Miniprotein binders against b1l550. Designs and how they scored, part 118

Target 1, 279 residues: b1l550
Amino acid sequence: MRLPEELLERARDIHSEAPSHRIKLDRVGSFGLKVPVEFKGFLLLAEADVWVSLPEGRRGVDLSRQVEAIYELSNPPKDPFSLCREAAISLLEKLNYADSSGVSIRFDAPLQDGESLKYYGVEISSIASDEIINKIRVEILGMTACPCTAELIRAYKSSEIAATHTQRSLGILEVSTKAEHPDPDKLASIIERAMSSPLRTYTKRPDEGGLVIRSLSNARLAEDVVREMIHLFLEEFGHLPEDTHILAAVRSMESVHMHDIYAERSFSLDEIRKEISSH

## First folded at step 10 (miniprotein)

Design s1b
Fold by ESMFold2-Fast, scan of step 10:
Structure s1b (fold): chain B 279 residues (1-279), chain A 94 residues (1-94)
Amino acid sequence: as target 1 above (279 residues)
Amino acid sequence: GEIRVTVEIEKDGKIIRFEYTFTSPEELELALKEIELIIRMAGADRIRITVEASSEEEAERLADEFRELAERLGYDEIEVTREGNRFTVEAERE
């Protein structure tokens, strides 16, 4: 059943009424919207969240205006960075009672892998207030090999190339900055280079052996991978503003344990530079 | 009963695929509106929608809804195929 327009015009504007309790809410909005985006020549179906702050004196947010804002800006599909930024700004303009707005867009990004494609996770956000803050999170799977077991076997067998166990590891880089979003392909590249070896979408038996041998020749602890990610990040993105915040993390899905190993470091560019240069 | 809808859209050789599972009329109406909006925004050259339901009558009714949607969106070549409780609507623009 659809209500007549006249009845809708006469209905109470519940959202503009006073709430039962005068409490400000930080994020109120539409979550899990499906939007098409254009990413590096690919048309992808992304998932978007849009929100605004809600003042203590207002009962609710006009969710229809939020959905309209992002959908109007996504026709035709555009790059998710521009969409994210423009939609966050548009939400503040359309919903004048809000102090801040935000948009997050999530998708699986294609990455060339020989003659096929593999995918890595991307989430980008823009948060608008009296300034705009851009966030990006990249997650990609790679392979790590245990150097402790490798060293034990090497010592026992007197071999330069030791056998050890390998496992999948999830690398994570998250960046929050007042500058434009970093290129996610470069973030994904940093993560893969920090690991023992990358993973592939399709591997033949000979290629599979090569991947394992590469991992064994480049054995790394989760702690090693995080430090290498930070090192590589500073080489590529050290030019970002000093107040840029980064999270670097690795979750190693240990093949010989029923539990995972996790290592992380969060920092600002100012903080990490001072730490590294304090010799 | 439970209904599963698989949507595949293609433009310039790029493919997007997604699925819905729903039981209520409200969920269905939201899904249909969302599907239509996504197809319109993508400007898809080809679409393929597969409907699976425990009821053959329900699946056929939904397939007809998607055939009508393809017609409204201006697709020139529309084909509906059936295999048991599975209906597939394929539509292309020249």
Scores: ipSAE 0.000, ipTM 0.226, lowest interface PAE 18.2, mean pLDDT 78

Design s1c
Fold by ESMFold2-Fast, scan of step 10:
Structure s1c (fold): chain B 279 residues (1-279), chain A 94 residues (1-94)
Amino acid sequence: as target 1 above (279 residues)
Amino acid sequence: GEIRVTVEIEKDGKYIWFEYTFTSPEELELALKEIELIIRMAGADRIRITVEASSEEEAERLADEFRELAERLGYDEIEVTREGNRFTVEAERE
């Protein structure tokens, strides 16, 4: 598409000027770009942020070169992980005044759920400098059941059958690593397996009963879910570099309260191995 | 701000709709490149782009750029309509 020459001339003059104050900026770029990506056989419209560091002596960044970096690499649509990494590298090549660059891509990932699809949240990024750091955040809803209320009701009713309240819980896994991005489907699977049961897009009454019974038989505190997520993560991804950083968290939308319960743990692989091996 | 661009694209009966608002020439340049990318990648059968600006001259200029884009992309039915400072470019491929 063609813009007037006067607009292009104006933009170039401004960006090369000295700023009002000689202050370095960590991230300057284009946020909220719409980018088509191919994810596991699906064509999705993702949202992307692209940025570079800006030195204290330069007023602005060349935004058109940032868009060119994504544009060139998005045709044809490719997987968001390759796009993220390649675009971050390309930004440093195109904008030589920058010390670092970054790209984040967000989308809702489809996951097979019987004959239907359900969706979970994915955000990936690559930050390039003298090395590349890859980050991924996966969020997926599941179901939890309260073990404390189950025990109280069991005692009260003099029955072997536990009853308790259930609620939706949001599971979160974030991974920051020098290795390639972990497979988000595997991260989503870890989260769902740590829950009392997964959620479904649509369920008939017999199937709904099965999910509820599964949840009741596998009652877990938010704290239990976080610990199980960490355990399952180590089984699947314990081979990542020792300085890989992980955040595991659960937000439980308590059905009997006006507020949520939240539990989290941040750790590096080196830290958690030492902690576990001491016991 | 004051330049608003609304984009609707259709392929095989499926629709993508999105909107931009601009406060600077740099933002506009980025959005134009992004819009072109999305249209090309979607392989759209029909597009509808509506441009609204506080200046009729600016809105007309942008609408003309989108008309030229539709021509370059091989759309064979292109219509530009105006209602005040709002211009709509509709293009279809048979």
Scores: ipSAE 0.000, ipTM 0.203, lowest interface PAE 16.9, mean pLDDT 79

Design s1d
Fold by ESMFold2-Fast, scan of step 10:
Structure s1d (fold): chain B 279 residues (1-279), chain A 94 residues (1-94)
Amino acid sequence: as target 1 above (279 residues)
Amino acid sequence: GEIRVTVEIEKDGKYIYFEYTFTSPEELELALKEIELIIRMAGADRIRITVEASSEEEAERLADEFRELAERLGYDEIEVTREGNRFTVEAERE
């Protein structure tokens, strides 16, 4: 069913009315929009949220203008970083009562792994006001091996390579910066290098024994992985502005427990440099 | 009930694996469009899609949707296999 455009235009008057309670809202918008994006030669179907701040004296936002803003910029599909930044700016320009706007885009990114491809999770956002803050979160699965059980078995068997339990661990890097979004492939690479071993999407010629042996030779606690991720991040992205904020985290899906183990550290570049220089 | 779909695609020795769990027809429609887009962009030589549902009838209907998708995408060899409420659609270009 379609409503007459004349009636739809009259309905818009409601948004400019005073609300029942004079309270500012931080984020009001359209969430869960499906948007095609172009990422490193791939056409992907991403999920987007778009929002603006709503002042205390205005009852509602024009949701139609929000949807139009992102879809106009999505045809033809473009890279999700440019789309995110451009849409956030466009929202703030189109909805002049707002003092801030934001766009978040989520997708699964392909990652080259030898002759195979695998996918990792990406969520990016741009929040526009007097400045633009760009945020990216990368999540990728890897393998960890327990060093505690490894030492117990090594002592028992007098072996230099000890057996232990292995499990999938989710590595997380989140970066918030006034500079452009960091390359998610580089963030994914940092996470994988910090793990006991990476995971494979498919082993064309199975070498599962090799992956397990690498994991056993590089047994790491979740805490170890977080520290290594921070170290590797500083080597690759230490040039970002000092007020850049980073979250490094690992969720280990322990094969011997019904629950997960979680370790994290959040910091600014300025903060972490002062901490490590106190050696 | 809950429906689980796993997708494996191969192109020139490169492999992509992903899965969905969904409970609504609307989620299914979006997943089908996404799967088609990924397969088309990858130019996949081989695809393997496994469907698990709470009922055999539901799984069979979804397997038929993926078989039709493989036909639309131009796959030459399409096979559908069944194990209870699990259906697997395998398709390959010659």
Scores: ipSAE 0.000, ipTM 0.151, lowest interface PAE 16.3, mean pLDDT 80

Design s1e
Fold by ESMFold2-Fast, scan of step 10:
Structure s1e (fold): chain B 279 residues (1-279), chain A 94 residues (1-94)
Amino acid sequence: as target 1 above (279 residues)
Amino acid sequence: GEIRVTVEIEKDGKYIVFEYTFTSPEELELALKEIELIIRMAGADRIRITVEASSEEEAERLADEFRELAERLGYDEIEVTREGNRFTVEAERE
């Protein structure tokens, strides 16, 4: 229902009033907004969250100004990285009581897979204050093959190609940096290369057999995949600022267990370089 | 019963397609408002909204609501096609 303008004009400005308790809030905003974006030639419907810090002396945030900020920048649709950064800055400018602002944008990114497409998850954010911090999280499914079972089967049956169980594994790379967002396609590539093999949207029987044989020839523990992801990340993105923070993780959906196996490592570039060089 | 809504948005030869499934009047009201906002934000040149309702009478009522949505969005050419409990609203700018 639309309220009369006269009634709205006479209403209290609740947002500018003093709160019942003088407590600062870190993130207050509009979550789950649908925004169109252009990503590498695709028009996608993304989901966005926008927020600002709320000082201890102010009761609420101007939610309509938050929606306006992202709306103005998303029409016409643009790349999600520029939208994320520009909207975070715009929010801080429009809401002058805030010390910080943030924008997060989530979408499923298309990736060419032979004659078809497959999709991987992307979440990006930009947090603005006296500086801007850009974050990106990429999640993509791949295949892993168990080396432990492979060794047992090899011992039982003398064979050049070891039989073992395979499973889907979710690879995760999260990067937080003062530099521009890393290219998500490159992050997805790192994850897939660290796996026993990538997954495909469509595979004919002969190609399916080849994919399985490749994964069996490249058997890896979740722990192996995380270490390989870190190694490949440093080769591709080792030029980022030293205070760049990375999370590398794998969740293996073990086909022979009722539970998943999870491995992760978080680090700064400064920290990992010192660790690797100390032999 | 269930109502299924498919929204197709075109801008400069690029397409966005998304779907809703709902059963309550409250869900319908939220969906209409959200659809309107998404179309406005996209600056869509053409839209196609396909609705599958639970009955022919419901489809007639909803066809009017979605036609009015296209009118509010400022589309010059609006075509509504009904077939049983299904209807499609196609709208475009000159």
Scores: ipSAE 0.000, ipTM 0.275, lowest interface PAE 16.3, mean pLDDT 80

Design s1f
Fold by ESMFold2-Fast, scan of step 10:
Structure s1f (fold): chain B 279 residues (1-279), chain A 94 residues (1-94)
Amino acid sequence: as target 1 above (279 residues)
Amino acid sequence: GEIRVTVEIEKDGKYIRFRYTFTSPEELELALKEIELIIRMAGADRIRITVEASSEEEAERLADEFRELAERLGYDEIEVTREGNRFTVEAERE
């Protein structure tokens, strides 16, 4: 990259000096910034990290220019996806000694839950270089019921409703793509639909009974949930570029164990389609 | 009234804990069968079953049923302890 000397001289301080060792650093920046964002009609206080690569001949990064890059784009507050992408691009423009830049934004997303709200975790990032890669991770709690114990109880004493243990499970979908970030509400919906049942912020006793019965009637292993998440993801987002990478995972907080059960699968869209077509 | 049963089982340094809360005899029968099956599947060397009920008499009656279960499962060292309306049945095999 062509580095203008005049720009370094204008911002001259310790950062422009030669380092003690000529070693390139991959990520240098401001982490844990508080940034207001507009998400689906809500004004949220998000947490952001901004960073750039640092060449081997430069001692430090101009941190004030990093903060300016994201704050200039955050007033008025905008959607976190556009902010993430635009800030990553702006960082490269403002800090022309960098080969790459990145922005990550984390927040708890509200989701309508009857007459109330529930929340799920969202982390997005955009990494800019010669191209831009957008990443999103969605985490939401649901309920699973063990089919192994249910089958054992059914075999021992016949019952119309399987008796088994239930537990909270954390579903995770992470997507990395050259296209725009997928809609996190749709990712959260996929995770909840893959579970034995969703969790609610508030339910009346008759609805609670129905939720438990639904969970027991739809008993699923963590492995089952991951496979269903992948199936549902392909139905909703199969149109994304073939080199899109996905992580689907479930962490089940087993009520009958002192430990959790974890299942995951990472794949590209190209890879998973070839696998499914061969089975 | 409400009845709470906590089951802890141990096999080769690994342990499992689970809890039941129920109010009906039907639920109790299902819980007893589930507990028996889980213990058999685990091959547990040690079990601890804690029963809490709204009355001491009811808790004692249920603890006695779990003591009988432990005997039926082949545990040879069985101890029942009491703290008010809470009874704990501990059973071990060599």
Scores: ipSAE 0.000, ipTM 0.087, lowest interface PAE 23.1, mean pLDDT 78

Design s1g
Fold by ESMFold2-Fast, scan of step 10:
Structure s1g (fold): chain B 279 residues (1-279), chain A 94 residues (1-94)
Amino acid sequence: as target 1 above (279 residues)
Amino acid sequence: GEIRVTVEIEKDGKYIRFVYTFTSPEELELALKEIELIIRMAGADRIRITVEASSEEEAERLADEFRELAERLGYDEIEVTREGNRFTVEAERE
């Protein structure tokens, strides 16, 4: 299956040729690479995308140099934050024709959950040009309970704890900053605390009942969850540079509807401070 | 035809499993580099790679490539088995 070395030596250098159309491309690279990373004491299989900008006068990117950048920096496995940043810089240094480079690494992060583990989604990126921008996106499932239906039932039955419908909701926090990546465990914690209750990987009947009761006692709209996530984020990470950009979002998979509810807000730290301080 | 490569790596009784699917063998060169990287970095004690292709000749050539990879990585017990158009390469390090 492996091609003879002689064929590679006498073949045209396609990548350095002029393209059919002189158009600059923003991102060209190897997507879906599998790389092991070391994360908080765990060896995890992560998926990586690596890319560079391609100038209008060059036909293609040397993909083998992109793989070399990841290979050289990931043996032995290292933390995905350092790997992401170092690989982005390495790509820009190895591929002199590029104006920018980027690396994204995604994996399911383990989180201690009683005697078991649960997992949440993490995507870490570093984009290098004349400066470095670090991005992190955390997604974790939780539970929400409808306060509108709860209020109707409470009025009907004159009960302090109302019955209502519950559903899975996906919480999302994305941060883009010139500072180091925020700790994903702290971002996941913010999302879970904003929800009606967290979800568990493993529960027995008594624990399952407790989660449901917690959700019913803490009913929240998707809009409530987004606002709470932003409030908690500012308490924990308000010290980041003022041009740090955040996306906070919730997708509620409504159990009584054929459709989902979605709420989001994107903002810079400077923008949100001005908004909150005004009355 | 479709080519399917299933990779299983084991370290201290724990393992990672993943699957690659290709429509041509040319795409496999990049995947081979990724597979080698994963095995090297995991420090795997045992690997098992299963190759399935529509052609027996193609599956056998791919299995031989993975056998050579296991030898280059220093595995000292390597076995290749066949079941029709399916070849499995198993390798262990003492």
Scores: ipSAE 0.000, ipTM 0.203, lowest interface PAE 18.5, mean pLDDT 80

Design s1h
Fold by ESMFold2-Fast, scan of step 10:
Structure s1h (fold): chain B 279 residues (1-279), chain A 94 residues (1-94)
Amino acid sequence: as target 1 above (279 residues)
Amino acid sequence: GEIRVTVEIEKDGKYIRFEYTFTSPEELEFALKEIELIIRMAGADRIRITVEASSEEEAERLADEFRELAERLGYDEIEVTREGNRFTVEAERE
């Protein structure tokens, strides 16, 4: 067959071609990458997503360059916060047609629990443009106990020891800030202190009774836990920039119902201070 | 048939273990690329990859691919051990 010499000498760069429709895409990238990270002395296998914005005039993104950005920064494994921030910056430098980039990293973080370890969920993100926004979400299980039922039982029995139902509850703190990522261990501590009682990795029968009694003595609604989490957060992290945005939430897995109770509040530091000060 | 791959990596006394289960050739090809990247990124001193497949021939073929991967990554000592339809590739560098 006879083909033009120009056609034989050049390959099409599909990604740089004009798209079928001139529409900007907000996030295009490689999702679900497995990345080893070093976290407080532990080597962990994390899951990462990397993306960039794609302008309306460009058909596609070079995905191999995204993977290279993470690869270069992950060898040897480093802390996931530095990796997240540095990779987001690197993506913008490598893919100059993008006006923003982002990286999310998810892992289960070890937490010392007496002589053993327990784990809580961490997801961190960095989104880069002309500035960097850092986001962290921490999820940890604890216990709650209903104060309404406890009060009825106390009144009826004329006893100082309340009895009520207890349930597992998932506490959630999410922070978005222009400052560095907050320490997830401190966020996990805030959640646990706001609960009726933390969950333990292991307990002996006497210790199990103690945790139940502690929960009953410190009965809290999901609504109470969210308010306490906000209070404790302000004590620990009130120094963050005023435009820092926080989500505090609790999902209570009711032991006597087929459905869960959910309570949340989202706010900026500026907003919540004004609200608290007005009362 | 179903293919199971267990990957264990060690760097300076730190240890990671993860598993794959495959039912298609396309899933396997993608996972081989991921495994290579994870090992390279970790800078692992020691690796152990265990392959279990429905047939001995299939498991042996995959074990050979992981042996070649270890060679390409510069591991000095490479040992392949067989136990039925289970092959283990263990590699380390000084």
Scores: ipSAE 0.000, ipTM 0.295, lowest interface PAE 15.7, mean pLDDT 78

Design s1i
Fold by ESMFold2-Fast, scan of step 10:
Structure s1i (fold): chain B 279 residues (1-279), chain A 94 residues (1-94)
Amino acid sequence: as target 1 above (279 residues)
Amino acid sequence: GEIRVTVEIEKDGKYIRFEYTFTSPEELEWALKEIELIIRMAGADRIRITVEASSEEEAERLADEFRELAERLGYDEIEVTREGNRFTVEAERE
């Protein structure tokens, strides 16, 4: 049942009222919105969160204005980077009580894999205030092989190729920068190159054998993968502003354990360059 | 022609099956090395390798290579069975 229009017109504007406690909130918004985006020639259904800061003297946010901001900009569908930045700016313009706004957009990105496609996870955001901070998180599955078990088996039996357990590992690169969002395909490539081998959607017999032999010959700890991701990131993206913040992480879904192994490092470009130069 | 190989391994009542498709002798060499490695890592009590090829002669030749693999892996009960262009190599350890 809908209420009569005249009752809605006489209702209090609750959002503009003073709150029970005069406390600022950092993020108030609409989370889990479905929005179409155009990504590198593909039409994808993405999930979006939109938010603004809420001052201590205001009880609530005008959620209708938030939904309007992103939907007006998403028709026709546009690239998620432009949508993210433009919607964050639009939120501040529409909601003048806010000191900051943000938009996050999540989707599975297609990546050419021979004659097929594979997918990796992308989350981008733009946070607007006196400046715009752009953030991107890329997650892609790869394969790692245990060097410890490989060493034990090689020592036990004389062999050209050591046997070991392999497992899926999730590689993560997250970048926060005042520059434009880094290309997610390049971030995905860095992660895959740091792994023992990439994963494929489709393999023929010789390709599958090659991937298995590659992973066994390139056995890596989660710690090894994180360090290699950082090294490769610096080669590709060393031109970004010195205050750019990066998170590099790996979650290894160990086939011989009931639990996962996790390794990470957070750093700024300035910090990591000084650290590497001292060694 | 195209060759299909099905590998089945059993260890303590648990059963694992995987399949291969290949078209060249080079691919066969890689397959043999991979199959050997997997069987050794699993410590399988019983293995069954089924080969299907476009020609009987090709399938028989490949089955012979898998029989030799079973012998190298130390299986003591090895049986090779033919059904048309399909050859099955079964091997067990006591």
Scores: ipSAE 0.000, ipTM 0.091, lowest interface PAE 22.9, mean pLDDT 79

Design s1j
Fold by ESMFold2-Fast, scan of step 10:
Structure s1j (fold): chain B 279 residues (1-279), chain A 94 residues (1-94)
Amino acid sequence: as target 1 above (279 residues)
Amino acid sequence: GEIRVTVEIEKDGKYIRFEYTFTSPEELEYALKEIELIIRMAGADRIRITVEASSEEEAERLADEFRELAERLGYDEIEVTREGNRFTVEAERE
């Protein structure tokens, strides 16, 4: 059922009224919208959040206009980066009381893995005000192997074959920049190369053995993985503006412990270059 | 869950697939609105919606609702097939 339109004409405009308390809100919007996007030849169902700032003198936001803005731009489906940027700009234009707007889009990105596909997590956002800030977060699982246990077993057994425990580790790269969003496939590649080995969706026993041997031959601490991710990031994306901000992190789901190991580093490109050049 | 709905949407050879599992009529009502909006936004040429429930009667009623949805969205080639308590609604634009 839809209420008669004349009821809206008779009702108070609650959103434009003064609030009970004159407090600015940073983000007010519609969260958890499902939108189709086109990503590298795939039609994907993504989840989107849209929001605007709300001034201290206004009671509420026009939520229906937020939904309209992103849906209009989603037909036909377009790449999530363009959608993110264009929707953020559109929101700010349509809701003139707002000082800033934002759009976040999350999806599982397909990645070719032999004859099958594997997936990694992508979250992008664009925040519009007097400028646009673009943010991307990529998460992908990989494998790590413990170098400490490997060394103990080598010493004990006098064996040249590495033996140690392995575990799944989640690698995370987050980039915030005034430039365009970095290519998520390249960020995922950086994470996988920093790990002891990548994970596969489908393996036969010979291929599985190869991944295990690779992991054992490339044993890494969580701390090692984060440092390698930063090194590889600088090689690939060192051309970004100096004020670009990066978070590199790994969460290792240790197979021999009841708890996880976590390591991270946040930095700007300017900061990290000065740090490494001082050594 | 008691009811499972699988939605497949295709446009120009590209497709998306997603699933709902729900137990209440209210959840179904929201899902129908969401599915309709997604199909409209995607500009889908072909859709396939599969409904699976604990009884044939329940699955048939739900499949009929999706058939009506396809008709409202302007699909002209609509086929409904069944295997026990599983019904599939396939619709295509000419």
Scores: ipSAE 0.006, ipTM 0.490, lowest interface PAE 9.6, mean pLDDT 81

Design s1k
Fold by ESMFold2-Fast, scan of step 10:
Structure s1k (fold): chain B 279 residues (1-279), chain A 94 residues (1-94)
Amino acid sequence: as target 1 above (279 residues)
Amino acid sequence: GEIRVTVEIEKDGKYIRFEYTFTSPEELELALKEIEFIIRMAGADRIRITVEASSEEEAERLADEFRELAERLGYDEIEVTREGNRFTVEAERE
């Protein structure tokens, strides 16, 4: 049974009322929405957050208009970058009391791995106001090998060939820019190339041995990986606007410790270039 | 002087509208780049850009910049209309 239209006409508009306290809110919205997206030929189910700023004189946000904004643009499914930008802009049109809007979309991106697929994490966002800021975060697992233990074993055995422990490490690149979102596959590639070796969905015995030997021959501290990621990022994406902000980080899940090792660096392109050129 | 730019883009029967207000040439240059980026990435079939400024000459100059933008983006039908100090640029792909 549908409610009578006369009853709906007499109801108060709670959202447009004055709040109990006149305080502005930075982000109010719908979080954890399921949205289909098309990414590089794959149809994926992504998770989206949508929000707007709320002025001090307004009690609430029209949540149904937020859901309409993203779902109208997501059918048929489209690439998550266009969806993110277009939905953020649409939110400002639908909710004209807001000074800013944002959309964040998260999914696991497929990456070809021989005859199979592996996956890496992608989170993108667009924040709209008088300007648009696009943000992307890529996370992918790789392998690192400890150079300190390698040197100790080499010295102890008087051997040219070092032995050491290996562990999984999570590499992270996050970029905030006024330009379009960087290609996540290129960011994932940068992270994997900075590691001692990449991880695989599966491997045969000869290939497995080769992967281990590669990691041992390319032993790297978490600090080494972060520096290499920054170097490779500047080679690939140094053309982005100077005020582009980057976070490069590695979390090493140490196989010989009960705890992880973490290394990171945040910087703007302007800042890092001046730092590098001063030496 | 305050300048108001309203951008409306349409893709597959769906539309997006947003507004800029700015008072400096630097803010305008950034807004033009953002507008171009949004239109290009949206793959818009139709665009409608309305410029309003206190100076008719300034509004006309800005409308001309948006007409040139529409031409660079490959729109086939471009029309510029005026109503007082308000200029509207409409562009459509065939």
Scores: ipSAE 0.000, ipTM 0.080, lowest interface PAE 24.5, mean pLDDT 79

